# VH-VL binders against Protein DJ-1 homolog C (DJ1C), part 34

Target 1, 167 residues: Protein DJ-1 homolog C (DJ1C), of Arabidopsis thaliana (Mouse-ear cress) (q8vy09r84to250)
Amino acid sequence: KKVLVPIGYGTEEIEAVVLVDVLRRAGADVTVASVEQKLEVEGSSGTRLLADVLISKCADQVYDLVALPGGMPGAVRLRDCEILEKIMKRQAEDKRLYGAISMAPAITLLPWGLLTRKRTTGHPAFFGKLPTFWAVKTNIQISGELTTSRGPGTSFQFALSLAEQLF
Short names: E, the ipSAE of ESMFold2; O, the ipSAE of ESMFold2 at other seeds; V2, 0.75 times the mean of E and O plus 0.25 times the DockQ between their complexes.

## First folded at step 21 (VH-VL; framework fv_inotuzumab)

Design w3 (from v1 with light chain S32T; at its last look DockQ between E and O 0.98; V2 from the best seeds 0.87)
Fold by ESMFold2 at other seeds, look of step 21:
Structure w3 (fold): chain C 167 residues (1-167), chain A 119 residues (1-119), chain B 112 residues (1-112)
Amino acid sequence: as target 1 above (167 residues)
Amino acid sequence: EVQLVQSGAEVKKPGASVKVSCKASGYTFTSYYIHWVRQAPGQGLEWIGGINPSSGYTFYRRKFQGRVTMTADTSTSTVYMELSSLRSEDTAVYYCAREPYYDSGWDYWGQGTLVTVSS
Amino acid sequence: DVQVTQSPSSLSASVGDRVTITCRSSQSLLRTSGKTYLSWYLHKPGKAPQLLIYEVSNRFSGVPDRFSGSGSGTDFTLTISSLQPEDFATYYCQQYYETPYTFGQGTKVEIK
């Protein structure tokens, strides 16, 4: 099972690291990819994260799951990555699993058009940016192939839900 | 002086495997990707895949997935590329090349290794 | 996959000539950062390829200034302002925007 976890400048460290660690412990082959022009990325709280590879090296791979951490400006950095957008749109088109936590549903997925008719949750500060009819206040929300969650405090629940769906 | 020095020419039969080495010197081995590229007779350049030597992480062109394995030995600053289930169309000169850990031109290349696959 | 196509496939020229080679990609190689991910290589038989130009127009260290690159988005050119004897070779453009990385089919520059 192959998983992509992209990171960028200002990625929320708890959300990213918990995703990677839980999924690897579950037996997934997790790729940590930087959307920046270097492998070492400073997270939102100043923690240095080291990616396996740049996102450009991931463009032709097929992933069973693509999971987006949040963070500010992390979610914006992911949103603005054209290669990641292409990967995610193919993920959704092919009906393969994808997920986003915290700020990523509203900041990253919404502009890409990937929340259409999807029941979603997200970070409390950005909840109002989600489509009114489809937004829900749950720790974990599964809507078809999409799983969303709220923030650092729900990171373990998010990662475990994805692991369960993957395996 | 940056150098990438590859192992010598190989002659193989169809169905065999070949392992080509690429020894790096004159720079920090774990700060650059190593890519592999081949050129068949009368053809252009074809990218095969690459490796991050600092972590061992590999990324292969899909058509080679399942037939190619790349490894890195940081103690000898050497990358290996092994290609299995060889066919006659795998006859080519194989090159290694380095790329920094940002998307950039590949500035230094090995001298090439001729691999001939014939009965 | 991103394809790049060169034109011409070959050309004949004399020392001192101005030579232009074009490269066209199947999609834009420009990212929103403003950078464009196209490079040019020189390749002589029996030798390693040599990086000439990266990011469309940046000469690699030690490359003579007779080599220049230009272009935008999907259309690129390599220009050799005054061809020298050592410039007879095959030239490749390469996109490094995303995997799989792809090279043009090559342009062989031969002596007339």
Scores: ipSAE 0.814, ipTM 0.920, lowest interface PAE 0.8, mean pLDDT 94
Fold by ESMFold2, look of step 21:
Structure w3 (fold): chain C 167 residues (1-167), chain A 119 residues (1-119), chain B 112 residues (1-112)
Amino acid sequence: as target 1 above (167 residues)
Amino acid sequence: EVQLVQSGAEVKKPGASVKVSCKASGYTFTSYYIHWVRQAPGQGLEWIGGINPSSGYTFYRRKFQGRVTMTADTSTSTVYMELSSLRSEDTAVYYCAREPYYDSGWDYWGQGTLVTVSS
Amino acid sequence: DVQVTQSPSSLSASVGDRVTITCRSSQSLLRTSGKTYLSWYLHKPGKAPQLLIYEVSNRFSGVPDRFSGSGSGTDFTLTISSLQPEDFATYYCQQYYETPYTFGQGTKVEIK
């Protein structure tokens, strides 16, 4: 099972590292890809994260799961990556699993149009940006192929839910 | 002086495997991707895939998935490309080339290794 | 996949001629950052390919001033202002925007 976890400047470290660690322990082949023009990026709290490859090397691959960490400006860096947007739109169109935690649902997925008719949750500070009818206040929300979660405190639950769906 | 020096020409039968080496010198081996490109007789250049030697992560063009394996030995600054289940259409000159860990032109290439697959 | 197509496939020229080769991509190679991910290579039989131009118009170190690149988005041009004897070779454009990385089919520049 192939998994993509993209990271960028200001990615939330807890959310990213827990995703990678839990999914690798579950047996997934996890690729950490930088959306920046270097492999080493600084997370939102100053931790230096080292990616396996740049996102450009991932463009033609098919992933069983693409999972987005949050963080600010991390979620914005992901939103503004054209290659990642293409990967995510293809993921959703092909009905393959994708997930977003914390700020990523509202900041990254919403502008891409990937929350249409999907029950979603997200970071409490950005919950009001989600479509009112579809927004829910659960730790984990699964809506078809999309899984969303709230923040660093729900990172393990998010990663475990994705692992269960994947295997 | 940056150099990529490849192993010598190989002659193989259909169904065999070939392993081509690319030895790097004159730069920090673990700071650059290594790509592999081939050129069949009378044809253009075809990208096969690449490797991040720092982590060992590989990214292969889909048509080569399952037949190609790339590895890196950081102690000798050498990348290997192994192509299995050889067919006559795999006859080509195989090149390695480096790319920094930012999207850029591929500035240094190996001299090429001719692989001939014939009955 | 991003396809790049060169024109012409071959040409004959004399020393001193101005040579123009075009490359067209099936999608824009421009990212929001403002950078465009197209390069040009020179290739002679029996030799390693040589990087000439990267990011559309940047000459690689040691490449003579007679080589220049231009273009934007999907349309790119390599120009050799005054062809020299060592310039008879096959030229390739390459997109490095995203995998799979693709080369044009090549333009062979031959002696007339």
Scores: ipSAE 0.847, ipTM 0.925, lowest interface PAE 0.7, mean pLDDT 94
ESMFold2 (binder alone), look of step 21: mean pLDDT 93; pTM 0.943

Design w4 (from v1 with light chain S32Q; at its last look DockQ between E and O 0.98; V2 from the best seeds 0.86)
Fold by ESMFold2, look of step 21:
Structure w4 (fold): chain C 167 residues (1-167), chain A 119 residues (1-119), chain B 112 residues (1-112)
Amino acid sequence: as target 1 above (167 residues)
Amino acid sequence: EVQLVQSGAEVKKPGASVKVSCKASGYTFTSYYIHWVRQAPGQGLEWIGGINPSSGYTFYRRKFQGRVTMTADTSTSTVYMELSSLRSEDTAVYYCAREPYYDSGWDYWGQGTLVTVSS
Amino acid sequence: DVQVTQSPSSLSASVGDRVTITCRSSQSLLRQSGKTYLSWYLHKPGKAPQLLIYEVSNRFSGVPDRFSGSGSGTDFTLTISSLQPEDFATYYCQQYYETPYTFGQGTKVEIK
């Protein structure tokens, strides 16, 4: 099973590292891709993260799961990555799994139009930006191919849910 | 002085495999991707894939996935590209080229390795 | 996949001529950062390809100033202001916006 976890400047480290570590321990082939113009990226709390490749090298690959960590400005950096947007739109169009935690549902997925008619949760500080009819306050929300979660404190639940769906 | 020096020409039968080496010198080997590109007779340049030598992470053009394997040996600063199940259309000159860990032009290339596949 | 196409496929020219080669991509190579991911290479048989221009218009170190690149979004041009004997070669544009990385079919510049 192939998984893409993109990271950028200001990515939330707990959310990113828990995703990668849990999914790799479950047996997934996880690619950590930087949306920046370097492999080493500083997270929101100052932790240095080292990606496997730049996102440009991922454009033609097919992933069983693409999972987005949050963080500020991390979620904005992901939102502004044109290549990642194309990857995610293709993921959703092909009905393959995708996920977003914390700020990524509201900041990253919403502008891409990937929350349409999907029940969604997200970071408490950004919950009000989610569509009122579809927004929920669960720790984990599965809506078809989309899985969302709230923040660093739910990172393990989020990653385990995705692992269960993959396998 | 940056150099990429490739192994010598190879002649192979259909169905065999070939392993081409690309030895880097004059720079920090683990700070650059290595790409592989080929040129068949009378054809243009075709990207095959690449490798991050610092981690061994590989990314292949889909048409070659399943037939190509790239590896890196940091102790010798050498990247290898192995192409299996050879066919006559794999006859080409194979080049390695480096790219920094930011999206950029590929500034240094190997001299090329002719691989000929014939019965 | 992002495709790039060159024009012409070949040309004949004399030393001192101004030569232009065009390259068109199937999609914009411009990112929101303002950078555009198009490069040009020179290739002679039996020798390694040589980077001439990256990011549309930036000459690589040691490339003579007679080589220049221009263009925007999807349309790009390589210009050789005064062709020299060592410039007879095949020229390739390449997009490095995203994988699979693709080259133009090449433009062979021959002695007239």
Scores: ipSAE 0.849, ipTM 0.926, lowest interface PAE 0.7, mean pLDDT 94
Fold by ESMFold2 at other seeds, look of step 21:
Structure w4 (fold): chain C 167 residues (1-167), chain A 119 residues (1-119), chain B 112 residues (1-112)
Amino acid sequence: as target 1 above (167 residues)
Amino acid sequence: EVQLVQSGAEVKKPGASVKVSCKASGYTFTSYYIHWVRQAPGQGLEWIGGINPSSGYTFYRRKFQGRVTMTADTSTSTVYMELSSLRSEDTAVYYCAREPYYDSGWDYWGQGTLVTVSS
Amino acid sequence: DVQVTQSPSSLSASVGDRVTITCRSSQSLLRQSGKTYLSWYLHKPGKAPQLLIYEVSNRFSGVPDRFSGSGSGTDFTLTISSLQPEDFATYYCQQYYETPYTFGQGTKVEIK
């Protein structure tokens, strides 16, 4: 089972590391990919994370899951990555699993059009950017292939939900 | 002086495997990706895949997934590419090339290894 | 997959001639950083390929200034301002924007 976890400058470290750790412990083959032009990425709280590869090396791969951490400006860095946008649109089109936590639903997925008619949750500070009818205030929200969650405090629930869906 | 030195020519039968080596010198081995590229007779260059020698992480062109394995040995600064279930169309010169850990041109290449697959 | 297509497939030229080779990509190779991910290589029979130009127009270290690259987005050109005897070779463009990495079919530059 192949999983992509992209990271960038200002990625939320708890959300990224919990995703990677939980999914690897569950037996997934997790790729950590940097959307920056270097493998070392400084997270939102100053933690240095080391990616496996740059996102350019991931463009032709097929993932069973693509999971987006949040963070600011991390969610913006992911949003602005053209290669990641293509990967995510293909993921959704092919009805394969994808997820986003915290700021990523509103900041990253919404501009890509990947929340259309999907019930979603997200970070409390950015919840108001989600469409009113589709926004829900649950810790975990599954809507078809999409799983969303709220923030660092729900990172374990988010990662465990994704692991259960993969296996 | 940066060098990538590859193993010698190989002759193989269909169905066999081949393992080509690429020994790096003159630079920090774990600071560069190594890519593999082949050129069949009368054809252009075809990218096969690559490896991050620092972590051992590999990324393969989809048509080769399941048949190719790349490994790195940091103690000898050597990358290996193994191609299995060989067919006659795998006859080619195989090259290794390095790329820094930022998207850039591939500045140094190995001399090439001819692999011939015939009955 | 990103395709790159070269023209011409071959040409004959004399020492001193100006040579121009074009490369066209099926999609833009420009990222938001402002960088464009197109390189040129020289390949002689029995030798390793050699990097000439990266990021469209940047000469690799030690490459003579008679080699220049230009272009934007999807259309690129390699120019050799005054062909020298050592320049008779096959030239490849390559996109390195994203995997799978792809090369043009090559342009063989032959002595007239």
Scores: ipSAE 0.789, ipTM 0.913, lowest interface PAE 1.0, mean pLDDT 94
ESMFold2 (binder alone), look of step 21: mean pLDDT 93; pTM 0.943

Design w5 (from v1 with light chain L30Y; at its last look DockQ between E and O 0.96; V2 from the best seeds 0.83)
Fold by ESMFold2 at other seeds, look of step 21:
Structure w5 (fold): chain C 167 residues (1-167), chain A 119 residues (1-119), chain B 112 residues (1-112)
Amino acid sequence: as target 1 above (167 residues)
Amino acid sequence: EVQLVQSGAEVKKPGASVKVSCKASGYTFTSYYIHWVRQAPGQGLEWIGGINPSSGYTFYRRKFQGRVTMTADTSTSTVYMELSSLRSEDTAVYYCAREPYYDSGWDYWGQGTLVTVSS
Amino acid sequence: DVQVTQSPSSLSASVGDRVTITCRSSQSLYRSSGKTYLSWYLHKPGKAPQLLIYEVSNRFSGVPDRFSGSGSGTDFTLTISSLQPEDFATYYCQQYYETPYTFGQGTKVEIK
């Protein structure tokens, strides 16, 4: 089982590291990819993270799961990555699993059009940007192939839910 | 002086494997990807895949997935590419090339290794 | 997959001629970072490929001034302003925007 976890400048460290750690312990082959032009990126709280590869090297791969951490400006950096957008749209189109936590649902997935008619949750500060009818206040929300969650405090629950769906 | 020096020519039968080496010198081995590219007779250049020597992380073109394995030995600054289940269409000159970790032109290439697959 | 195509596939020219090779990509190679991910290589028989141009127009170190690159988005050119005898080679454009990395089919330049 192959998993992509993209990171960028200002990625939320707890959300990213918990995703990677839980999924690897569950037996997944996790790729950490930088959307920046270097492998080492600084997270939202100043932690330096080292990616396995740049996102450009991931474009032709097929992932069983693509999971997006949040963070500011991390979610914006992911949103603005054209290659990641293509990967995620292909993931959704092929009905393969994808997930987003915290700010990523509203900041990253919404502009890509990937929340259409999907019940979603997200970071409380960005909840109002989600489509009114489809927004929910659960810690974890599964809507078909999409799983969303709220923030650093729900990172383990988010990662465990994804692991369960993956295996 | 940056150099990438590859192992010598190989002749193989269909179904066998080949392992080509690419020895780097003159730069920090773990600061650059190594890519592999081949050119079959009368054909253009075809990218096979690459490796991050710092972590050992590999990324392969889909058509080679399952037949190619790339490894790095940091103690000798050498990358290896092994291609298995060889077929006649795998006859080509195989090149290694380096790329920095920031998406750039591939500035230094190995001299090439001819691999001939024939019965 | 991002495809790049070159024209012409081959040409013959005299020493001193201006040579222009065109490369077109199936999608834009521009990222919002402001960079465009197109390079040019020279490949002589029996030799390693040599980087000429990266990021569309940046000449690699040691490459003679007669080589220049231009273009944007999906349309790119390599120009050799005054062809020299040592410029006999096959020239490849390459996109390095995303995997799989792809090369044009090559343009063989023969000196008359």
Scores: ipSAE 0.780, ipTM 0.909, lowest interface PAE 1.0, mean pLDDT 94
Fold by ESMFold2, look of step 21:
Structure w5 (fold): chain C 167 residues (1-167), chain A 119 residues (1-119), chain B 112 residues (1-112)
Amino acid sequence: as target 1 above (167 residues)
Amino acid sequence: EVQLVQSGAEVKKPGASVKVSCKASGYTFTSYYIHWVRQAPGQGLEWIGGINPSSGYTFYRRKFQGRVTMTADTSTSTVYMELSSLRSEDTAVYYCAREPYYDSGWDYWGQGTLVTVSS
Amino acid sequence: DVQVTQSPSSLSASVGDRVTITCRSSQSLYRSSGKTYLSWYLHKPGKAPQLLIYEVSNRFSGVPDRFSGSGSGTDFTLTISSLQPEDFATYYCQQYYETPYTFGQGTKVEIK
């Protein structure tokens, strides 16, 4: 099982590291990819994270799961990555698993058009930006292939839900 | 100053494997990807894949997935590329080349290793 | 996959001639970072490929100023302003925007 976890400047460290650690412990082959032109990126709280590879090297790979951490400006950095957008749209079109936590649903997925008719949750501060009819206030929300969650405090639940779906 | 020195020419039978080495010197080995590129007789350049030597992370062109394995030994600053289940069309000169960790031109290349698959 | 196509496949020229080689990509090689991910290489039989130009127009260290690159979007050009004896070789463009990384089919520059 192959998993992509992208990171960028201002990625929320708890959300990213918990995702990677839980999924690797579950037996997934997790790739941490930087959307920056540098493998080392500084997270939203100043922690330096080291990616395995730049996102450009991931473009032609097929992933069983692509999971997005949040953070500001991390979610914006992910949103603005053309290669990641293509990977994620292909993930959704092929009905493969994808996930987003915290700010990523509203900031990253929404502009890509990936929340259409999907029940979603997200970070309390950005919840109002989600499509009103489809937004829910659950810790974990599964809507078809999409799983969303709220923030650092739900990171373990999010990662465990993804692991359960993956295996 | 920067050098990538590859192992010598190989002659192999169809179905065998070949392992080519690429020894780096004159720079920080764990700050650059190493790519592998081949050129069959009369053909152009074909990218095979690459490796991040600092983590061992590999990324292969899909047509080679399952036949190619790349490894790095940081203690000797050497990358290896192994290609299995060899066929006559794998006859080529194989090059290693380095790329910094920020998507750039591949500035230094090894001298090439001729692999001939015959019989 | 991103395809890159060169034109012409070969050309004959004399020392001192100006030559141009075109490379076209199947999609834009521009990224929101402001960079465009196209490079040019020179390759002689029995030798390693040599980086000439990266990021469309940046000459690699030690590359003579008679080599220049230009272009944008999907259309790129390598120009050799005054061909020298050592410039008879095959030239390749390469996209390094995303994997799989791809080279043009090559342009062989031969003595007229």
Scores: ipSAE 0.786, ipTM 0.911, lowest interface PAE 1.0, mean pLDDT 94
ESMFold2 (binder alone), look of step 21: mean pLDDT 93; pTM 0.947

Design w6 (from v1 with light chain S33E; at its last fold request DockQ between E and O 1.00; V2 from the best seeds 0.90)
Fold by ESMFold2 at other seeds, fold request of step 23:
Structure w6 (fold): chain C 167 residues (1-167), chain A 119 residues (1-119), chain B 112 residues (1-112)
Amino acid sequence: as target 1 above (167 residues)
Amino acid sequence: EVQLVQSGAEVKKPGASVKVSCKASGYTFTSYYIHWVRQAPGQGLEWIGGINPSSGYTFYRRKFQGRVTMTADTSTSTVYMELSSLRSEDTAVYYCAREPYYDSGWDYWGQGTLVTVSS
Amino acid sequence: DVQVTQSPSSLSASVGDRVTITCRSSQSLLRSEGKTYLSWYLHKPGKAPQLLIYEVSNRFSGVPDRFSGSGSGTDFTLTISSLQPEDFATYYCQQYYETPYTFGQGTKVEIK
């Protein structure tokens, strides 16, 4: 099973690292891809993360899961990556799994139009930006192929839910 | 001086495998991707895939997935490309080229390795 | 996949001529940060390809001033202002916006 975890300047380190670690332990082939023009990026709390590859090298691959960490400005960096937007839209169109935690549902997925008619949770500080009738306050929310979660404190639950869905 | 030096020409039969080497010198090997590109007789340039030598991460063009394997040996600053289940249409000159870890033009190329697939 | 196509496929020219080669991409190669991911290479038989131009218009180190690149979005041009004997070769545009990386079919520049 192939998984993409994109990262950028200001990515939330706990959310990214827990995703990668749990999914690799479950047996997934996880690619960490930078949306920046360098492989080393500084996370939201100053931790330096090293990606495997730039996102441009991932464009033609088919992933069983694409999972977005949050963080500020990390979620904005992901939102503004045109290649990642194309990857995620194809993921959704092809009914393959995708996920977003913390700030990524509201900041990254919502502008891409990927929350339409989907039950969604997210970071408490950004919960009010989610569509009113579709926003829920669960730790994990699965809506079709989309899984969302709230923040660093729910990162293990998020990653384990994705692992269960993959296998 | 930056150099990429490739292994010599090879003649193979259909169904065999070939392994081409690309030895880097004059720069920090683990700071650049290595790409592989081929040119069949009378044809243009075709990208095959590449490798991040610092991590060993590989990314292959879909048509070659399952037939190509790329590896890097940091102790010798050498990347290898192995192409299996060879067919006559795999006859080509194979080039390696480097790209920094930002999206850029490929500034240095190897001299090319002719691989001929013939009965 | 992003396709790039070149025009013409071949041309004949004399030393001193101004030549232009065009390249068209099936999608924009411009990213939101303002950079455009198109390069040009020169290729002579028996030699390695040589980078001429990257990011549409940036001359690679050591490339003579007679080579220039221009264009935006999907339409690009390589211009050789005064063709020299060493310029008879095949020229390729390449998009490096995203994988799979693709080259134009080539433009062979021959002596008249």
Scores: ipSAE 0.876, ipTM 0.932, lowest interface PAE 0.6, mean pLDDT 94
Fold by ESMFold2, fold request of step 23:
Structure w6 (fold): chain C 167 residues (1-167), chain A 119 residues (1-119), chain B 112 residues (1-112)
Amino acid sequence: as target 1 above (167 residues)
Amino acid sequence: EVQLVQSGAEVKKPGASVKVSCKASGYTFTSYYIHWVRQAPGQGLEWIGGINPSSGYTFYRRKFQGRVTMTADTSTSTVYMELSSLRSEDTAVYYCAREPYYDSGWDYWGQGTLVTVSS
Amino acid sequence: DVQVTQSPSSLSASVGDRVTITCRSSQSLLRSEGKTYLSWYLHKPGKAPQLLIYEVSNRFSGVPDRFSGSGSGTDFTLTISSLQPEDFATYYCQQYYETPYTFGQGTKVEIK
């Protein structure tokens, strides 16, 4: 099973590292890709994270799961990456798994149109930006191929839910 | 002086494997991707894939997935590309080239390795 | 996949001529930070390809001023302002926006 976890400047470290660690322990082939023009990125709390490759090297691959960490400005950096947007739209069009935690549902997925008619949760501080009818206050929300979660405190639950869906 | 020096020409039968080396010198080996590109007779340049030597992470063009393996040996600053299940269509000159860890033009290339596959 | 198409496939020219080669991509190679991911290479038989131009218009170190690149979005040109004897070669454009990385079919510049 192939998994993509993109990271950028200001990515939330707990959300990213827990995703990568849990999914690798479950047996997934996880690629950590930088959306910046360097492999080393500083997370939202100052932790330095080292990606495997730049996102440009991931464009032609098919992933069983693409999972987005949150963080500010991390979610904005992901939102503004054209290559990642194409990867995610293809993921959704092909009905393959994708996920987003914390700020990423509202900041990253919503502008891409990937929350349409999907029950969605997200970080409490950004919950009001989610579509009112579809927004829910659950720790983990699965809506078809989309899984969303709330923040660093739900990172393990989020990653375990994705691992269960993959395997 | 940055140099990429490749191993010598190979002649193989269909179904065999070939392993081409690319030895780097004059720069920090673990700060650059190594790409592989080939040119079949009368054809243009075709990208095969690449490797991040610092992590060993590989990324292959889909048509070569399952037939190509790239590895890096940081102790000798050498990348290897192995292509298996060879066909006559794999006859080509194979080049390695480097790219920094930001999206950039590929500034230095190896001299090329002719691989001939004949029945 | 991003396709890159080059024109012409070959041309004949004399020393001193101005030569232009075009390259067109199937999608924009411009990213939001303002950079465009297109390069040009020179290739002579039996030799390694040589980087001429990166990011559309930036000459690589040691490349003579007679080589220039221009263009935006999907349409690009390489210009040799005054062709020299050492410039007879095959020229390739390459997109490095995303994988799979692709080259144009090549333009062979021959002596008239």
Scores: ipSAE 0.869, ipTM 0.931, lowest interface PAE 0.6, mean pLDDT 94
ESMFold2, look of step 21: ipSAE 0.840; ipTM 0.924
ESMFold2 (binder alone), look of step 21: mean pLDDT 93; pTM 0.944
ESMFold2 at other seeds, look of step 21: ipSAE 0.837; ipTM 0.925
ESMFold2, fold request of step 23: ipSAE 0.858, 0.869; ipTM 0.927, 0.930
ESMFold2 (binder alone), fold request of step 23: mean pLDDT 93, 92, 92; pTM 0.943, 0.941, 0.943
ESMFold2 at other seeds, fold request of step 23: ipSAE 0.869, 0.863; ipTM 0.930, 0.928

